VHH binders against F-box/kelch-repeat protein At4g38940. Designs and how they scored, part 30

Target 1, 370 residues: F-box/kelch-repeat protein At4g38940, of Arabidopsis thaliana (Mouse-ear cress) (q9svj9)
Amino acid sequence: MSSPIIIRAPKKQPPEPPCLISLLPEEIVVDIVARVPRCYYPTLSQVSRRFRSLVASPEIYKRRSFFGCTEQCLYIAISKDQTSDIHWFTLCRKPNGQQFSGTTASDHRLVHIPTLPPMPMHGSYVGIGSNIFVMGGFCNWKITSSVSLIDCRTHTAQTLPNMPKAVAFPVTELIDRKIYVIGGSDTLSPMKSPSRIMMVYDTDTEMWQLRARPDWEAGKKWFSSVVIGGKIYMRTYHNSFVCDPNDTSCDRDEVLHSKEWWSACVIDDVLYYYDVRENCLRAYDPKQRAWGVVKGFEGLLPVACKWSKTVSYTGGKLVLFLQKTEKTEIWCAEIAVERREGGEIWGKVEWCNVVLSGNFHIMDCVAVVL
Key: E = the ipSAE of ESMFold2; O = the ipSAE of OpenDDE; V2 = 0.75 times the mean of E and O plus 0.25 times the DockQ between their complexes.

## First folded at step 7 (VHH)

Design e3 (from d4 with E105F; framework vhh_7z1x_3; at its last look DockQ between E and O 0.34; V2 from the best seeds 0.00; counts 0 for: pae E 4.1 > 2, grease 26.7 > 24.2, SAP .733 > .668)
Fold by ESMFold2, look of step 7:
Structure e3 (fold): chain B 370 residues (1-370), chain A 125 residues (1-125)
Amino acid sequence: as target 1 above (370 residues)
Amino acid sequence: QVQLVETGGGLVQPGGSLRLSCTASGFTFSDYAMNWVRQAPGKGLEWLSSISGSGSYTSYADSVKGRFTISRDNAKNTLYLQMNSLQPDDTAVYFCARGPDYTSFDWLTEYFQHWGQGTQVTVSS
């Protein structure tokens, strides 16, 4: 009998549009709306049929590009209450959170996207332009080969042709307009060997190809990955590897492996991850084959966290998601990083606050351009 | 030790109803999603339904949607499956299964480690 838990946080009231905006020429209205931050488009769509149609139109996104008003928008795949699927959320970052109370506090929140259906977890999630490919994964006691394409302009999904094979927990990366899906588990049977298949999707031809791959640490399922310089950097429990997908070569990197980089991002060819055990942001420079600690924000982030997720952002910034041990709150911080003279990397916390409360777990984050 | 015990199976005529129960012990029941699965004679496991730890979210296989209802009582550590409009094809052993700890590095293998011994449901024509 109880009502479902409302996932989205209440939004602060947007400014009311001018009464006369309905009388303006269509071209002028389009140009005004194109300059509005994307996080307000759901609110605009509720104002009128005209605005609902406008914010979903291809023309508005063309105008945003023409005006240089495109944004990198973060989409977060979240498991609710330990179900076996994910739900899509966006990070709503409001440029001005000032309210009548005089507080300048941030009102950044993770907002559920109700028009998208639940999707398989532990699959591949890759952003390309304004779209997200959702491939494979695990749902309802089965590993699937299904492919869904999310149009982030309209928040709609469509089914595409399946991958050649079903997989969960693969390494997935986009390089030179090709999606590489590597490894993972292809059955629920624990006695069957993990897949030795690499699947490559060519976004130009829209075709899948199967390729054999070297047996990198056979039988292991804990891949984490990033792309630097056209090469895939991957981690399992025992080793970290640097692989060139074009010539199938793969080299062990013991220095990279000396840290447990289970979730990382890349800014300017430097790998970053947050070490929840030591409460520090670590940086790995492949050119120097060396780890360092990002300086300048000690004590500004929550401590005693059980997991972290890092996502690169434009302008030398990253977004860090954290959950404290034995808490149900998800924290988010935006950190600007810069390399200073002498080679040290410094960071500044732009903001840090709770963005979602409840029994949620972040499964993955993708960035798109809108 | 995790223990799951199914009860409530039996013989029922086509079109009839049964309510299955699963009593859980050895873990914090409300921290885990719970599942019903079945195995018909000579067939593999078929997932039927899942319910979140709080009970707020449910999902169903297409084969049982609209006929079966999953629920839980976290105060009694008990999972339920209300089965209506039963047909001969619903004849199977029904298992209660605990969802895995999704924070485990190898959580897929946990699906086969936490289920009960099952209860027989027979729908006779």
Scores: ipSAE 0.196, ipTM 0.588, lowest interface PAE 4.1, mean pLDDT 81
Fold by OpenDDE, look of step 7:
Structure e3 (fold): chain B 370 residues (1-370), chain A 125 residues (1-125)
Amino acid sequence: as target 1 above (370 residues)
Amino acid sequence: QVQLVETGGGLVQPGGSLRLSCTASGFTFSDYAMNWVRQAPGKGLEWLSSISGSGSYTSYADSVKGRFTISRDNAKNTLYLQMNSLQPDDTAVYFCARGPDYTSFDWLTEYFQHWGQGTQVTVSS
């Protein structure tokens, strides 16, 4: 007489008490969430399905815009432990701007975006609105012409038509809604033969154009670039150039080249880069054709760094990433810059702290508006 | 000066196994990703496998996935490639190649600059 194994039905866990916020009209909830900083949206998405849906909706971003709550968000392409691809991180900023004048204590951090797949390294990364274009690059000894579009609102990526030529390590700039992809390597051979072409993507027509660079330092490796006043400032090992992308000619700028500017940004038509050797923020004024040193924050930033990256931020601010020699810490600082009477540029460090620890390398940083 | 020395190549029958080694010197081995590439007669360079500096991440070409295993011993400054189920199509010179230093401004020039002399692998009946 085999005793029937009474399979006790799993005790239905009592329904989680409805979040009081769930009782609010949708319009009110949208208004509340729209005012929450973007960096907290991942957390909100874990609270309820409703919040999850809302933070992923186009409506919330429209509402943010309506309330003037849009934020410039930084997306950072990072190599993990010297892998051959990049992963995307975003800088999570604590809203309450406690101006840490001189204090390193901040909760700012780089947060990994797991919903975005690994992508080719040394590609072109361009932010437009809430999107990031990812074009070309190198992965596992392959150069690709692939184009992906990242929607930073949802952290999803879609495939777009390929660019005309596969390239890695190009100089890439955005001017008047056109993406200029200049040079790069198109072969697996040692970068002995950089591309002599320029690819132009028109974001309005969604079409690519190929252009030659006959009067540019063709065949040379480009190391750095910025855009000022519709012109592309570019640096090779030997020279720095000012180029109109619509012109065949480039002007050599020896004064600009007198400093080893790299990973620079532009604020109010001034070029900034951090010189890790001299531990100073340098500024180049194209109008004056002169280099200067930004004053006011000596001793406030970490020393013994091997690598720096600057990105322009809204409101006359730049974000500075610094990687220490030991490769274990990535530091980030937000610096407000202002030109004072007499032409001197002053900087104020608003915050500075470690934002990521471990064997990581920042490959690029893109700004979007959300 | 960066030096990479590949060893372990030889003649093997189809279905056989070999283990390649690459001994590194002249740099901090653990700070760099390492790669195995090969060149068959009349063909271009083919990437096979990569391993991160710490060894935490590995990747493989489809052509060798499931058959080859990359590993490293940072204490010995040595990179390994275990090759199983070898086929005649695997006949090539195998090279160890160092990845670039992403913390240096000069990393752009370092790609594919550091590899060894290679070791011959011949798979034949």
Scores: ipSAE 0.340, ipTM 0.698, lowest interface PAE 1.9, mean pLDDT 86
ESMFold2 (binder alone), look of step 7: mean pLDDT 82; pTM 0.828

Design e4 (from d4 with S50L Y57R E105Y D106E; framework vhh_7z1x_3; at its last look DockQ between E and O 0.22; V2 from the best seeds 0.00; counts 0 for: pae E 4.2 > 2, placed apart)
Fold by OpenDDE, look of step 7:
Structure e4 (fold): chain B 370 residues (1-370), chain A 125 residues (1-125)
Amino acid sequence: as target 1 above (370 residues)
Amino acid sequence: QVQLVETGGGLVQPGGSLRLSCTASGFTFSDYAMNWVRQAPGKGLEWLSLISGSGSRTSYADSVKGRFTISRDNAKNTLYLQMNSLQPDDTAVYFCARGPDYTSYEWLTEYFQHWGQGTQVTVSS
């Protein structure tokens, strides 16, 4: 007497309560969502398919622009170890002083973007509008010439044509819609001379050009760069230079080189970098050809850091990442800088907290507008 | 303090073999790639080989590819270089060098920051 296998009918999942927002005209919903900070879009995407589609639509970003709700967003390339590919994170900011739901300990956090695949380490990362260009680097222990374009609106990546040359560890700058990839290694040998080639990508024509710049101390390792007034400020181990990418000459700047500037940013034609050794924010004014120390926030930032990264933000602000020597905590701070009468630069820390904990390492930071 | 001590060098005949060792201390050995480099008389430093922290990835210069093998024992904090088919041109002081920490400012230097005193390898008939 074979006992009938009572196939229990799958419990009908209760119908999702009708989202009252679904009753609103589409235009109104778009207007509402456009005014929501970008950092909440992941949450919105979980509410309904409609919201998911909307936050990924070009329309929402047009509307954001129309309302003046565009935001500068930071995307952070992070490695788990020094031999792995990078993963992308974004900084979720506390909007208008409001605490993130569920985070009692930190007002800001780095959030992993799982839809983006691992990408080459020590490549060039450049933000243009809402996109990030990812060029070259080490992939699976090989130098690559690959180029990927990340759409930060949808967190998707597409493959573009390769660079003319595979390189890792270049300095990269954007000037007038041209990406300059300067130097880098074209071999796995750390003892060999760096590349003497400059590659230029024109974003309008979508074409690469190769340029040789023998006057830029060709063969030296470049490890710092910023753009001020259309000129590239670059640093090697031995010297710092001011170069016009369209000129055949570079000017050596000894004053600039007097400080070990790295991972610097530019605000109002002033170069900023954080000196982790001296625990101070330094500022270089090219017009005055002088270094200064930003005043006003002594003792407010973590100490005993081995690494710093600065990124310029809109409104005279910079974001500072600090990694402690223990490699367990990544700190982030937003600092407003202001030049006062007399030429002194003052800084105000808007916030400072741990944004990521664990065995993570920041490799780079890119700003986009969304 | 980072310390690296190379051993295993000596005099060998052409076609002979040597195994070099490098003992590391003062840092987490497994967290860093390690390199072998050499300096021949009157020549500059030559990179030979690299091994990743885990040991899963290796790279070789063309000059030693197929003859030299890099390996490591992380439990012993030791780096190895097996050198086969040695030639007179391989005569040099051999150094182990720690890879740069790309999560710090160490990588901003032109050369390796940490290497040992070296061990002499002489290939002669």
Scores: ipSAE 0.091, ipTM 0.566, lowest interface PAE 3.3, mean pLDDT 86
Fold by ESMFold2, look of step 7:
Structure e4 (fold): chain B 370 residues (1-370), chain A 125 residues (1-125)
Amino acid sequence: as target 1 above (370 residues)
Amino acid sequence: QVQLVETGGGLVQPGGSLRLSCTASGFTFSDYAMNWVRQAPGKGLEWLSLISGSGSRTSYADSVKGRFTISRDNAKNTLYLQMNSLQPDDTAVYFCARGPDYTSYEWLTEYFQHWGQGTQVTVSS
């Protein structure tokens, strides 16, 4: 290892609740706790038995929804030291009082979730409501069909019935409450025996359907995908495709493929990805069938990065993870994007800082609502 | 430039033991998990074992668990495979392979990008 593992906890504990709070009716205490940002719940659980019970209660999350206090929380699947599994982290975003200019000093960190066991890597990771489905991938270097369900309210996991087939490295997307797991590999050598299957999980019926996929670019590994307008946009090294899973139609898109998009996200039907080679955030609008460069933040992001991941976030924002070429630091930035007159897209960096150091690799990011 | 060189193969009797070595250069050895993979004549590749960069975690395929031991010496940039209780079915070319560089696009086309040239192990009476 080149660097020690740095796992940063929330900066400080909340003060112990006043003795008088023990005299309040339970529903009033529930309403107070429901308004506390989710990133403080682990700290609250350590303060008292009462708060530990409350933050684990389904009632808290119902009240958060009722008050409009729910949050989109990011969960990150991370490979440590290139082992055969992933570990779960969450992005803890905390304001602080260090603002002295147009930028906010932040204590944002990726925080390891120790109550979750290691899970297969290179699988499908899908957030639905307050839960994460973890499906397939490599388990001890064997391709698996296993399914785990993570309850993000309690940070516990349970096994569910397997997928119909074992796959790793699939394209996976959620469309209209159905999970589409397409392609991938069903052998240890994915480049020689690419999967020819599509598995569809209906979250309402809780049933899988196993289907042959159309023979898109035969034998090629798929790198990335997004969903726009109920269609799956995906790419291999050679081509990019727009696919309608409902009628199995699939069209090549040469304009989309003119950029080597990877680890993209979608905001308001626009595809965004960060080009680490050109150090710019690119945007593809399918309605215009054109690429553009997001303007407004030159020099605000780390340079000489070797990879990136982008994740859609609430309020017209995205979260961007970057790792520098010569360092073992993972940087994270939150960028607000906005279309201006003339169709240009502008971005503003809300914050940018190191969130994790060490020999870590981000495999995927999922969002849940808590 | 990444280089991996396997040594220590040879002919051995059934039930015998053999130790393979893999010398690495051209990269920071301790930053990468290392693997052993074999290919029997006319068969596909079989992953055997992995050791983490620090050496703190190991994994084995069921076919070799309990018989093979992976280890590494980061000061010497060398990976080892101790093979005990060898049987004729263990006859194969043995390769060491560096774990993927997840920051490179190349692992998206070939999962193990850097291999040695292999060393022959033959188990026969």
Scores: ipSAE 0.274, ipTM 0.653, lowest interface PAE 4.2, mean pLDDT 81
ESMFold2 (binder alone), look of step 7: mean pLDDT 83; pTM 0.850

Design e5 (from c5 with A33M S56R Y57S; framework vhh_7z1x_3; at its last look DockQ between E and O 0.37; V2 from the best seeds 0.00; counts 0 for: pae E 5.5 > 2, unsure alone 64.1 < 65)
Fold by OpenDDE, look of step 7:
Structure e5 (fold): chain B 370 residues (1-370), chain A 124 residues (1-124)
Amino acid sequence: as target 1 above (370 residues)
Amino acid sequence: QVQLVETGGGLVQPGGSLRLSCTASGFTFSDYMMNWVRQAPGKGLEWLSSISGSGRSTSYADSVKGRFTISRDNAKNTLYLQMNSLQPDDTAVYFCARGPDYSSSWYEEYFQHWGQGTQVTVSS
């Protein structure tokens, strides 16, 4: 007489008490969430399905705009373990004033975006509105012409039509809603196979154009670029140029080239880059055609760094990334810059801390508005 | 100075197996992606496989996928390539190549450092 094994039905766990917020009208919830900093949206999405849906909705971003709660968000393309692809991170900034009483140390961090797949290395990355264009580069040691569009609101990517030519290591700039992809390589030898072409993507027509620019230092690798006043400032190993992408001429700027500017940003028509050798923030004023050193924050930043990356931030601020030579630490600082009477530029470090540790390298940084 | 020394090559029959080794010195081995590439007579350089610094991520060319396995021992500064089901078309000089240092903006080539190579011949 085999005693029937009474399979006790798993005790239905009592329904989790409805989150009190779920009792609020949708409009109120939207208004509340719209005022929450974007960096907390991943956390919110874990609280409930409702929040998850809301933070992914176009409505929340409209509401953010309505309330003036839009934020410039930084997305960082990072190489992990020096692989041949990049991963996307975002800088999570704690709002000013929530310094927990006692530790002056800002707890800003780079947060990985797992919903975005690895993408090609040394591509073009351009932020427009809430989107990032990812163009070209190489993956698995193949150069690609692929174009992806990342929606930073949802952290999803879609495929767009390919570029006319597969290239890696170009300089890329956005001017008047046109993306200029200049130079690059069609081989795995960037220095040996520089492209002499410029590809232009019109974001309005969604069309590519190929342009030849023979008057530029053809056949040379471009190392750095910025846009000031509708002109592209570019640097090769040998020269720096100021070019109108619509003009047939480029001007050499020897003064600009007198410094090894790299990974620079522009604030108020002034070019900034951090000189890791001299441990100073340099500023180039195109109007004056002069280099200066930003004053006011000496000794506040980490020293003995091997590379730097600067990106402009709203409100006369720049974000500076630094990696120490001996340590696998990536530091980040927010620096407010201002021009004072007499033409001197002063900087104030708002915060500076380690934002990522490990075998990581920042390849690029893109700003979007969310 | 970066040094890479490949070993383990030889003559093998079709369907046979070989295990290649690459000993690295002159750099922090674990910090770099490592690669295997090969060059057959009269052909260009072919990428075969990559492994991340930590060894957690691997990739393979379609030509060797399912047959070759890349691995590394960071404690020994050694890279490995297990090659199974070898075919005559696999005959080539095999090179261990270090990945680029992305902290440097001045790298001219992705495969800046490789060894002298080891000959693999697949023949009946």
Scores: ipSAE 0.672, ipTM 0.848, lowest interface PAE 0.9, mean pLDDT 88
Fold by ESMFold2, look of step 7:
Structure e5 (fold): chain B 370 residues (1-370), chain A 124 residues (1-124)
Amino acid sequence: as target 1 above (370 residues)
Amino acid sequence: QVQLVETGGGLVQPGGSLRLSCTASGFTFSDYMMNWVRQAPGKGLEWLSSISGSGRSTSYADSVKGRFTISRDNAKNTLYLQMNSLQPDDTAVYFCARGPDYSSSWYEEYFQHWGQGTQVTVSS
């Protein structure tokens, strides 16, 4: 069964006869639901116990993969009021109204996931398939080596074996099937140097290996990283580097460092970050070793923001979170980017609205595949 | 420019109480989490308690939970630690420390800004 089917909740809940879907064999219903976009699954869970059970079922996600209907979904680690832990939220689209009078626009919101417990702050948060690894950080202001695995299909968490060392504030990247946890600190003391460790988790063997970094800038904090072409692009305060963690080669990139990139994402081997000082989306192409500014949407985003976070999607899109200076609201925009003739990169804002209000701080954004 | 000044330390008998204060200047006090840490003679730093910028959320180390209470007065730019049921192993220099700026493009170590400390001695 190759034909996609999309099921939407009725706008008003009038009296209805039993729908024909209730009469279908379970396999057929599973096939129908597997083709429904994930954003409608909360609505489906309210239709009946049958649909509630189906949308949480591993079978649905297996069928979605079989049909090529998987999607990237965003999970956001958020601290409220600078507490010692984070809480998980997901980005959801609100249903729209279709009444001529009193029309409503589509809104996106960050929605708390209450079945997930509070988790350590300032750890590593890595999405792999439909799961999130939560590693290290602070637990009651003690640095931990703990690892939790979140199953985003069911919104449950389980404890996994610890990392070899406790660490907070590392940079973390996934290359092939290995998680690299680099640097960070094993103490809260401002008088101690950052750690010089690298820990590597092999997802195939499920084993950790503790390594020393070779010629990298030891004793410096690593604040940001991305992966492009199997290499780790990393930023300290003083330099930006392009490194292969299995090689002694680690090249400085002064052109990359000429911009203060921090919360970046990668789309088609191009690094993107939002420059809140200049209110522009910047792009770095390693093949040309050049920065540019994404064109085509000037004046469409909030200005005078104090921070930004980005996360990439497939299909040439990214999601940008922004918070204005002196405000408590978090804005979110979805931006489609494309390279045009002549090498210019253009962007289109698909939507932009306030997604969360209050004294919240986004610690990280993780994309998973569901 | 950032200044944190602790006061209220002193000598106290076991079972006694003290209230520490930390006056902050050089930054917008209510925007930052504040912390109490201590260092006993010959030991490393021990985190004791944290309080959110608004004062709505607090956390405590197990060693002081139930005996110590953190609070803040954002109008006076002052952080407090009420210490009850003091014992000889509470003898230490007590520091207040500002949390990092999570919105900065640059991460800092967690306790980069802290005071000179105030001595608390518990002895009989």
Scores: ipSAE 0.175, ipTM 0.587, lowest interface PAE 5.5, mean pLDDT 80
ESMFold2 (binder alone), look of step 7: mean pLDDT 80; pTM 0.811

